# VH-VL binders against Mitochondrial distribution and morphology protein 38 (MDM38), part 4

Target 1, 223 residues: Mitochondrial distribution and morphology protein 38 (MDM38), of Saccharomyces cerevisiae (q08179r182to404)
Amino acid sequence: KLIEIRKKTSEFLHETLEESNLITYNTIENAEKKQKFLNFFRKLYSAKEGKIMTFQHDEISAIAQMFKNDSVLDNLSRPQLAAMSKFMSLRPFGNDNMLRYQIRSKLKDIMNDDKTIDYEGVESLSQEELYQACVSRGMKAYGVSKEDLVDNLKVWLELRLRQKIPSVLMVLSSTFTFGGLPKENYSKAFSPLAEKKETKSKYDDLLDLYYDGILQVLSSIPD

## First folded at step 5 (VH-VL; framework fv_necitumumab)

Design S34 (from B3 with heavy chain G106S)
Fold by ESMFold2-Fast, scan of step 5:
Structure S34 (fold): chain C 223 residues (1-223), chain A 122 residues (1-122), chain B 107 residues (1-107)
Amino acid sequence: as target 1 above (223 residues)
Amino acid sequence: QVQLQESGPGLVKPSQTLSLTCTVSGGSISSGDYYWSWIRQPPGKGLEWIGYIYYSGSTDYNPSLKSRVTMSVDTSKNQFSLKVNSVTAADTAVYYCARDRITIYSVAFDYWGQGTLVTVSS
Amino acid sequence: EIVMTQSPATLSLSPGERATLSCRASQSVSDYLAWYQQKPGQAPRLLIYDASNRATGIPARFSGSGSGTDFTLTISSLEPEDFAVYYCQQRSNWPLTFGGGTKAEIK
């Protein structure tokens, strides 16, 4: 049962991500980008200590863009790599390098598929193709309306192709969809769109949800 | 103690290239927390940032100096250098090298060289 | 580029007096502002970083305040060695820019 596997692996990853150093800021060569990175994590630290902090979508995207798939994967433990592999519907095997290769290959397949779907248009997919596309990207798809599947895939493509969010962060953020909303202890008082208090479209609500997931992954980086 | 020392000719003729080197001692140039900058000050005027270099060779320059500026780094000698092409009298200034500390705890030019006067004249 | 404006251009004060120097940015620089002191014939010296933090070895009489666009450097009681030119620098955006300087001179 895919749902059960994804829920268990999501809970495990959520509980253990703080044990991993997902990025070393000393690899950021551009001085302006380094200051923005350090400032963002100062805000995350303050939020974890109980201060009310607001995070904008463009701010989250700018920081997320600084991550590299290889660097993130290199800093995940074997149990975390195995959990991520299982979440992506792969059968984990071999040593750490084999698991990293397996995950990289799957991420590359998804990235190539993203470009093809974007070129042809999401609405061009059959119901079966749309379902499989959402499932392969870690989305809940069983019992979800066709219109909602289309919106989910459009949000994914926006974040991946326009916002240039690394695929590894997108997959990790998807674990929050299957593991439920973040626990009380993680990123208390986060509000990416605290300024907006009007009715949003369903697409905008999904976009907020995905950004919240990305923020939760970023908040799991050790101080 | 970290020290920076500028070196290079004090007189450059118009249209020629101004070349300066900064030698770092008491600390390594190969550190991710530091960027290395050149700042100049024309006689009786204020400070102008020229550009920075990271130990990997990554650079960024002040747009006001257009394409006239090039910086390089030699981590084996613990040095970084500045070249300004096609100089004019407007390039006459005291040139300083400085360490730019960018960390979660502080951001500033924390150490400066003593400065070297470069005069552009025939 | 962000334009930094310092005022006044010159402060004429006596030892023991309080000095207040202003620095304004053309747009917000958050708290990424530094203050430097320059004595004749010497390199600038870091006084204050991140708007309000004293650099190592800087006497307690120096303090910085402000955020966003408006910043102040205060010297609570001027000593003879404090007569110098003071520069503010924004570090929020590239290119990095400095103010025109404020000269503190003895009356």
Scores: ipSAE 0.354, ipTM 0.742, lowest interface PAE 3.7, mean pLDDT 84

Design S35 (from B3 with heavy chain V107L)
Fold by ESMFold2-Fast, scan of step 5:
Structure S35 (fold): chain C 223 residues (1-223), chain A 122 residues (1-122), chain B 107 residues (1-107)
Amino acid sequence: as target 1 above (223 residues)
Amino acid sequence: QVQLQESGPGLVKPSQTLSLTCTVSGGSISSGDYYWSWIRQPPGKGLEWIGYIYYSGSTDYNPSLKSRVTMSVDTSKNQFSLKVNSVTAADTAVYYCARDRITIYGLAFDYWGQGTLVTVSS
Amino acid sequence: EIVMTQSPATLSLSPGERATLSCRASQSVSDYLAWYQQKPGQAPRLLIYDASNRATGIPARFSGSGSGTDFTLTISSLEPEDFAVYYCQQRSNWPLTFGGGTKAEIK
């Protein structure tokens, strides 16, 4: 089954991401962005040490935007690329460079689809189209209501098209949201705001879940 | 229209470094949709893939040439380059640069330069 | 590396005849196979990608088929401009490898 494959590949990626350097500091040319990057990771590592830290969505987005799909893929090992391929419903074939090739092509398909769906409107998709769109993006779809599939796809489009989160980080985030809870030693990034009791919706919960997933991916980066 | 054009010396002495540049026009080299490759063809022989470079700087080389080959990319000039060290007569070939498409429309070398003959001789 | 074997090495035919060119991989390449045409003094030209898809501008008389290890390029009715060398290429594994080529020559 697809569910079992995604759970297994998610667990593998969670275990091994710490072994990968998803970004090199020297690729960040702007001095102000370098300072934001360093400050963010100081805060993140403080949270991993048990300090209570809160992360705002725009703060996470600003850092996530500094990553490039190519740089992330270049720093993943062949087993990690194979796991990512399987998670994305691709047949892993060949060596690591061929796997990067296949993943890039698939991510481009999804990016083109994102723009088309956004233009037409998520609400305009048929049940089958909605199901396939969610499945292709690594979302849980079997046994999920149409309303929940719509909310999942809307959150994906918000993060991809408006928050400009790189596609690879979205896919890696999905592995954290699909497969399980964060490691025992990782901090919970979000504290509820008082105002959120008035706007507590499935959409807002999913948005928080994706941002937490992105934060978990970022927290896996070694010193 | 996208065009690729090779440039560099047509004659290289044995043991020296062969250096070629490919200039891309009509399209940006800074695109996630493409790898950029070098392919060579010795006179009267078939095609041999040398290596690729991605605009991020990621490279891979044919193992038969890996110890002698380096590729680089200059996105500001829309160019990518090939260096082959310690050349011998066996490196005499027509050298082609090519764009390697990696999109939903399929995987292929969709555009090629016209090729440049490099002769290794004293 | 994956070894690509093309047969025949030379194919002698007349204009209007059907040409069938074979390409075999030493191990499965799924459908990650391309065909290129090369005329004397010219760069190769993409004909077919992903085993069976015609590239933009390529005439309908060219078709590709096959998967796994056995592939065929067919030219339904040869035109004078089709007499050239044809190369297959596997794109499944690095290093990328080409067949030795099949020369289609006028009889």
Scores: ipSAE 0.007, ipTM 0.527, lowest interface PAE 10.1, mean pLDDT 81

Design S39 (from B3 with heavy chain A108Y)
Fold by ESMFold2-Fast, scan of step 5:
Structure S39 (fold): chain C 223 residues (1-223), chain A 122 residues (1-122), chain B 107 residues (1-107)
Amino acid sequence: as target 1 above (223 residues)
Amino acid sequence: QVQLQESGPGLVKPSQTLSLTCTVSGGSISSGDYYWSWIRQPPGKGLEWIGYIYYSGSTDYNPSLKSRVTMSVDTSKNQFSLKVNSVTAADTAVYYCARDRITIYGVYFDYWGQGTLVTVSS
Amino acid sequence: EIVMTQSPATLSLSPGERATLSCRASQSVSDYLAWYQQKPGQAPRLLIYDASNRATGIPARFSGSGSGTDFTLTISSLEPEDFAVYYCQQRSNWPLTFGGGTKAEIK
């Protein structure tokens, strides 16, 4: 049921996200950051025009860091807030502000959990604890091995705590792994995000997948 | 039309603080598209960027001057100000305030004040 | 800090001649380069931004070209009012930096 709900809410968010201004670039306080923001989106536009572009992880992180949870939530419509609420296993109620409050509270809970898990160590958690942590963050977890759950959570913590990617963008990027859309439909405009290694690890593959998801969310922002 | 006007003492003694204010008219300082800068030019020499301030109070300064420079903004008066501490003869220059535009359509200084000469001498 | 070098320091020409002014950056500034004109006793005036875009109200005789580290400002046919000092400015990296200027003077 959860899978079905997540699939349908993901499809809705993907169809409507481009109608939202997730950030007002004209309010970026730091001039250097604003210019980097504009450069990044010109590069995305070039990729959409059919030019082959590579996006480095540090480049994606730098732009993603400019978003704030509250600003993103303020720019989502009521139906989008309701869909996000359902995707996060919340019971949506009330007006726009109540929905934003619910989502904000849930994201804060996840953020507090992130810090606790990071401090205690991901590998110290039981498989059931890892399963619940992954599920609560919008990850696929059913039938996943303990090693893969550990890798998923480590990637999440790297992006959230080290790369300082906003929780809201992490949740939105997770929707690109649901919805029944073939990978080709949502990534064909982009070249590989990172240079290929002779030997790839599961962790590195997941990291690339998460950065691709973040890039897809960023590419949904209207110019 | 937008106009910027510098004001402040034209003569400052060595070791004292140079203090200037820029008054903006014809447009609001409380706009997200604009950053507000100070640029100076010693007599007969080239231009040196000093720093900028955003209407929120966020600042960034030229590293060569960062230890001596402070900028502030007063959105209610539509003004922003510059202070340079511990001045020497090397700080003698014409000081310009300027509006820095950063948008999808272009990135440049679009309006400048007329400049005010500040002489550092005893 | 990116160092901007302008050449020549002084350019002596007659009205009607073509002027070519050079600006070089110590490292790539992409196309984030502007050109300003300054007359004695006046504030700088924007001519060109983003390497090749002419600012509003600037005559067609002014044009900019280049990318990366090498840039050129061209005045196709000098008018008397064009004899001034010209500065290039990069804004790819902070701090913002200006060139030393090129003075266009009458022969």
Scores: ipSAE 0.269, ipTM 0.708, lowest interface PAE 4.6, mean pLDDT 83

Design S4 (from B3 with heavy chain G32S)
Fold by ESMFold2-Fast, scan of step 5:
Structure S4 (fold): chain C 223 residues (1-223), chain A 122 residues (1-122), chain B 107 residues (1-107)
Amino acid sequence: as target 1 above (223 residues)
Amino acid sequence: QVQLQESGPGLVKPSQTLSLTCTVSGGSISSSDYYWSWIRQPPGKGLEWIGYIYYSGSTDYNPSLKSRVTMSVDTSKNQFSLKVNSVTAADTAVYYCARDRITIYGVAFDYWGQGTLVTVSS
Amino acid sequence: EIVMTQSPATLSLSPGERATLSCRASQSVSDYLAWYQQKPGQAPRLLIYDASNRATGIPARFSGSGSGTDFTLTISSLEPEDFAVYYCQQRSNWPLTFGGGTKAEIK
């Protein structure tokens, strides 16, 4: 089943992303962006050393925006590319470049679909259309209510279209939120602090979950 | 050790372009750890950052001067340059070039040129 | 832009006395704060970077402290060569900005 395939591929990616260098520090040319990048990763390294650090959503978004789909895909190994392909319901084939092309094509399809759904409105979709949209984006959709599918898709569109998070990081984030690994084994030092915690909707919970997933992906770079 | 030296005309007429060059010795401009900046100081006043250039040619300028400033880099000569267009008496200042270190281990202007006075007068 | 305010504008002291110079930012600059010393006719010289780290060759009598918006440069015992103008610089946001300076002069 799709769920089992996604659990296995998520577990593999979750365990192996630390082997990847998702961005080269010296490719950042803008001084302000470079300094913010260094500061963010200094905070991540401090958290790995056991210090309690706080990460705001806008801070995570600012750093995530510096990544490009092609750069991330270029730095993933063949087994990682194959796992990502399987997670996205594609049949992995060929060499590294063919896998990257396959993933790029799928991400482009999703990005075009994102714009169409945003224009028409998430609420305009039938439950079957919502289910397929969520599935194609790596979200857990089986047994999920229509209201929850709507919230999931709205969070994706907010992060993708308004926060400008690269689609590759969104998919990798989904592997951390979908995965079969027990949450108790998840590093709590990396959990972002929400701006307002006093009243949380299902939408706010999902937003926090996605930001946490993005933070986990960003924390996967080698020390 | 690393040394920076400014050069260019000390007198520029109003409305003309102010052009300065900084020559770097004892170290390479072609390094990802360093950005190369111009800072100016009008007589008796404080310091104002003008802009920087990276060895790739990437630039950023102080918004107050952005419409009038251009920087360029020549890695083969180990030099970078500043041009300020449409100068007025307000542009009279000592102009410094400086190396801006941006690394995990520290962030600051670690080396400065001696400075060159540019007077804008007819 | 972030506005940097230094106080006092002038500090009149005798050799051997302790000097305390203040620098305040209009918004948080974390620890991205540098101190420079400038003598008449000379370029500024880096003293302190990242709020509290002494630059190479800077005597131990110079120390920096603070974080966020409030910073201090301390000279534990003034030497004759320490009478100069001192500038703080924030490096948190571009454009980079400097304080107005504090002139340390002989009493």
Scores: ipSAE 0.495, ipTM 0.835, lowest interface PAE 2.4, mean pLDDT 85

Design S40 (from B3 with heavy chain A108G)
Fold by ESMFold2-Fast, scan of step 5:
Structure S40 (fold): chain C 223 residues (1-223), chain A 122 residues (1-122), chain B 107 residues (1-107)
Amino acid sequence: as target 1 above (223 residues)
Amino acid sequence: QVQLQESGPGLVKPSQTLSLTCTVSGGSISSGDYYWSWIRQPPGKGLEWIGYIYYSGSTDYNPSLKSRVTMSVDTSKNQFSLKVNSVTAADTAVYYCARDRITIYGVGFDYWGQGTLVTVSS
Amino acid sequence: EIVMTQSPATLSLSPGERATLSCRASQSVSDYLAWYQQKPGQAPRLLIYDASNRATGIPARFSGSGSGTDFTLTISSLEPEDFAVYYCQQRSNWPLTFGGGTKAEIK
């Protein structure tokens, strides 16, 4: 039943995310960061107009790092918060503030768990522990091999702990992957261009997929 | 026709851990549609929410008690439990378990256990 | 945390009379407010949820109204079994908080 719930909530979030300003320009704290933010979104909007653009992983990370979990959650509507809550295997409860509290609490649990797993090593987890860790983070897990679960979790930890991507953006990016492909136009315009490599590993493919998901979330921000 | 029943020692010594279990019958704790809560009521006083647990193990606790409270769930036994550490006379109360019917529009505690009195005394 | 204040602390009425119980929140709780009835020696019973919706099995004489910070529970005509303590609860913000209760007693 989880996969069905996640598919439905992903579809809803994809349809409604453009209604939300996930960050306000005026909350960005210094002039240099504001200029980088403007330049990035100018480039992103140019891609939407059909211009051929490339996005490097480090530029996506730099912009994503400017987002704060609380600020993103503050800008989501009650139905969007409820959908995100359901996607994370929570039962939505109460008004906006209660929903934000539920999600915030769950994200905190995941953040603490991330640090513990990283310290012990992903390879130390049993099959059941790996499955639950991936499910808890919004990843596709049923029917996935142990090796692929390990790779998925390692990519999550790299982005969350080393690239400092906010966990709320990680969860939202997962909805673009889990619920099927976003609208055709988004996929064509915003897929990060793979670095020229003769052969990619599964880890590299997953990394590209997460960056694409983050880029899709960022592309939902209205001009 | 869901029923909840509290169980555990009715007398706890100061500084020890208060431990209670709620047994759910007539419905599954692992159904995923509900949160499960503990509420207490000191003699002659009002109601205080302690915390909730979801069948996945996810919890939230009242900040006034958070440092002393742990909840757990055992889906195989259809039970959830409460532990309160370092108890004092102020923890003397009737303890209730309750089902919390959750929706985007909010509801309330629709089924309650009968309550169990826990006295903290030497 | 949101503080809930109920008034009066005690309400003395005769059977057949109308009872009006008040509940105030220290900040807006929208309409996420529940009312509970507790009889001596018993667990509380859910009466009203989302400020104005009657819970399953609750008689029509019970009604709730209000939004934001000011809420009212009305019992149109008191029956003998209605003499009990009534609690309001805000469900808008964590932690969940209850009012101090209003005791409805026979004159």
Scores: ipSAE 0.000, ipTM 0.431, lowest interface PAE 16.9, mean pLDDT 79

Design S41 (from B3 with heavy chain A108P)
Fold by ESMFold2-Fast, scan of step 5:
Structure S41 (fold): chain C 223 residues (1-223), chain A 122 residues (1-122), chain B 107 residues (1-107)
Amino acid sequence: as target 1 above (223 residues)
Amino acid sequence: QVQLQESGPGLVKPSQTLSLTCTVSGGSISSGDYYWSWIRQPPGKGLEWIGYIYYSGSTDYNPSLKSRVTMSVDTSKNQFSLKVNSVTAADTAVYYCARDRITIYGVPFDYWGQGTLVTVSS
Amino acid sequence: EIVMTQSPATLSLSPGERATLSCRASQSVSDYLAWYQQKPGQAPRLLIYDASNRATGIPARFSGSGSGTDFTLTISSLEPEDFAVYYCQQRSNWPLTFGGGTKAEIK
């Protein structure tokens, strides 16, 4: 059962991600990028201390873009790599490097598929093709309407191809949004707030959900 | 204690390249927390940031100057340098080197050189 | 780029008086603002960072306040050595930018 596997692996990753140093700020050599990275985390720490903070989509994207798939995978433990592999419907085997290779290969396949789907147009896909695309990307798909599958895939493509969010962060963010409401209420200060947005479409709600997932991954990084 | 000292020619002809070196003593330039900077000040005017250099050689320049500016670092000599090409009278200024500590609650420009006047004239 | 505007351009005061210097940013810089003191023929000296933190060795008479776009440097009681030019600087965005300076001169 895919749903049960994804729920279990998501719960494990949620509980253990804070033990992983997904990026070291000293690897950021450009002064402007390093300062923006540090300012972002200063803002996150302020939010953790109870201050009301709002996070815009563009600032989340700017920080997320600084991550690289290889660097993130290098900093995940073996149990975390195995959980991610299972979440992506892969059969985990071998040593750490073999697990990283499996995940890297799967992410590359998804990225190539992203470009093909974007070129052809999401609306050109059949419901079965949309279902498989969403399942492959860690999305909920069983019992989901064609309209919702289209919206989910469009949001994924926007974040991956236009916002240049690394695919590994997209997969990790999906683990925070998959399976419904978490046991623990997350601070709304950590969720992206769309300032001056008066009317929200279903697409906009999904976009906010994905950014919230990315923000939750970023907020789990140690001080 | 940390000291920075600028050196280079005090007079440069128009259209030529201005070249300055900053020597750091009392501390190592090879550190991930520090960025090394050049700031200039035309006579009677305010301060203008020129650029940063990291000990790895990575640079970041003020967009208004980046087409004419190059910085370099020599970690073995504990020095970093500035070159400004195609100079004009507008480049006449006192040039300072400075250290910036970039951390979450870092201290900006905590150490400065004494400054060196560079005059651009024929 | 973020434009930093300082006022007044010149402040004429006597020793013992309170000095209040203003710095305004064209957009929010949060609290990523520093103040520097510069005496004739000398390099600038860091006074205040993160809007209100006094740098090492800086006398208690110097204090900074403000956040967002409006900032103030206060010298509670001017000493003769405090007559100098003061610059504010933002570290929120690149390029780093400085204000035009405020000259504190003796009456």
Scores: ipSAE 0.402, ipTM 0.756, lowest interface PAE 2.8, mean pLDDT 85

Design S42 (from B3 with light chain Y32W)
Fold by ESMFold2-Fast, scan of step 5:
Structure S42 (fold): chain C 223 residues (1-223), chain A 122 residues (1-122), chain B 107 residues (1-107)
Amino acid sequence: as target 1 above (223 residues)
Amino acid sequence: QVQLQESGPGLVKPSQTLSLTCTVSGGSISSGDYYWSWIRQPPGKGLEWIGYIYYSGSTDYNPSLKSRVTMSVDTSKNQFSLKVNSVTAADTAVYYCARDRITIYGVAFDYWGQGTLVTVSS
Amino acid sequence: EIVMTQSPATLSLSPGERATLSCRASQSVSDWLAWYQQKPGQAPRLLIYDASNRATGIPARFSGSGSGTDFTLTISSLEPEDFAVYYCQQRSNWPLTFGGGTKAEIK
């Protein structure tokens, strides 16, 4: 079953991401961008060691934008690529390069679909189309109301198309939803500016959840 | 251990191009940890950052000088160079090359050349 | 660009006295601040990086403190070789900018 597969592959990826070098700051040619990257990770590791740190959404987006799909995929091991492939409902096959091609091709399909949905409007989708769009992007869809599926897809499009978050990081952040890891001492330590929010819209809650997922992926990067 | 040495003409005529080279010894210029900068100091005044180059050839320049400055790197000779076009008396200064360390362990100009005085005079 | 202001412009002290040099940024530079020492006819020498870390070979009498916009370089007990010009540099934004310098003079 899809849910079971996504749960198992998410748990595996979360356990092994720290073994991967998702990016090296030594490949950043621009000195100012390199310093912003270093500052963010110093702040992130302070938070991991128990210091109370707050992360603004625009701050998380700026750092996430420095990642490239190909660079992230190049630094994932074969078992991690196979797990990601299974999470995306693909049949993993071949060597590392074949798995990377398979994942890259699927991400490209989703990115093209993102542009089409955004152009036509999320509200233009039928119930079945909306359900399949959410499932294809790694979202929980079974038992979710139509209103919540619409909000989930709108948040994904905001992050992907307007905040320019790389699709590979979006998929990896989605794995935290299925693994249940945020409820197991993850999300509370990394929550971006969630305290003192008086408005509790569903859209804002989902936006916070996705940024939290991105922070958790970024926190898995070795120093 | 690491040493930087500037070389070039000490006197340049107004409107000509000022050309300086920095030779690095005791360490490789081909490292992602370091950016290579030029800084100048007019006589009796403070320090002004001119620009940097990365070993890949990527550059960034001070906006006040951007239209007149070009930097280049020669990793095979372990050197990087500065050209300043259309010089005037205001470009008279001691020119320093420096290694800019940008790493998780610290960020600063950790090694400087001795400096070379360039006088712009007819 | 970020403007760096150092005070005082000149500091007249005797050997053995404590020196306190101030550096202020026009905008927050976090901890991205370095201090350099320059003696007449010489290149600047790195003293402090990341606001408070002493560079290799720098004597323990030198210390840096501060964050955001206000920074201080302290020399706990001046030695004759410490009479020099001191520059702060912000490392947060490009172009990189330096303070105008503080000259530590005997007398």
Scores: ipSAE 0.482, ipTM 0.810, lowest interface PAE 2.3, mean pLDDT 85

Design S44 (from B3 with light chain N53D)
Fold by ESMFold2-Fast, scan of step 5:
Structure S44 (fold): chain C 223 residues (1-223), chain A 122 residues (1-122), chain B 107 residues (1-107)
Amino acid sequence: as target 1 above (223 residues)
Amino acid sequence: QVQLQESGPGLVKPSQTLSLTCTVSGGSISSGDYYWSWIRQPPGKGLEWIGYIYYSGSTDYNPSLKSRVTMSVDTSKNQFSLKVNSVTAADTAVYYCARDRITIYGVAFDYWGQGTLVTVSS
Amino acid sequence: EIVMTQSPATLSLSPGERATLSCRASQSVSDYLAWYQQKPGQAPRLLIYDASDRATGIPARFSGSGSGTDFTLTISSLEPEDFAVYYCQQRSNWPLTFGGGTKAEIK
């Protein structure tokens, strides 16, 4: 089933992302942004050494925004592109450029759909529309309550449209929900701080989960 | 070895435009590891960062000077330039160009030009 | 902007003595702090980058320490050529800012 396929492709992507270069320092034109990028990765490397580091949501977003879909896709291997395609419920075919085109086209469709849903409001969707929207974005949907699907989609829209997180990083972060179980030391060392610490809603828990997934994707980038 | 050399008029009249060029030798301006900055030092005072330019043409300027400053880069000549508009006596300073290294191996102005004194006087 | 404060403004010492120069930032700059030496009529020269790393060709008597807001440049035993003005620079935020300088002069 879809869940099984997503779990298997997620496990593969998690294990192989370390071998990919998702960004090069030479593509960052702004000096302040380059230095923030370097500082962020120095902090990640400290966390991998077992030091407890705190990552703010705005800090993760600022770094994630520096990535572009095309640049990430250009640096993924053919097996990684095929796995990502399968995770997104696409039939992988053709050469590397055709796989990148398929994924990019799907991401663009999702982005246009994101804008439409945001404009009309998540609550305006029928149950079937809401289910399909969540499935299309790599979310767990079977057996999930309507209220949970609404919250998942709202978190996606917040990160995608307001925090400007690239779609490719959103999809890759979702793979950690399905397949990857992070190493104990690794995951505890760089868990992000919640936006609301004192009283947490289910929305806030989902937001933390997505930020943790993004952080794990970023931590998989080779130096 | 990398060397930077400033050139331009040493005397500028009030309200005119101060124009300086920095020529880089022994290394390429077209490297992504480096940003190219101007720093000035009024007589008897400390150092003030003016702004930088990247080889792509991307710039950032000190907010205190942003309305009056423009930088440009010519990668074919391995040069970058500074223009300061509407100068006053307060712009009298030694002007330095410098290479700004921003890499995993360190962050600093690692090479400086010798400096050129620009006096704003009528 | 981040304000950098250096102390003392003037340090009067004899050759062979230890010099300790302080630099304080108005807010945390992590370890993004550089030290430069300037002799009369010359351009500044990089001494220390990333708070504690010595630049190429800089003698071992120069050392940097500190993190966050408080930084120190130490010259373990002053040589005659070390009498100069020393500037710290924060590299954490834009605009980039320098301290007012510490002048090391012969007693």
Scores: ipSAE 0.439, ipTM 0.798, lowest interface PAE 2.8, mean pLDDT 85

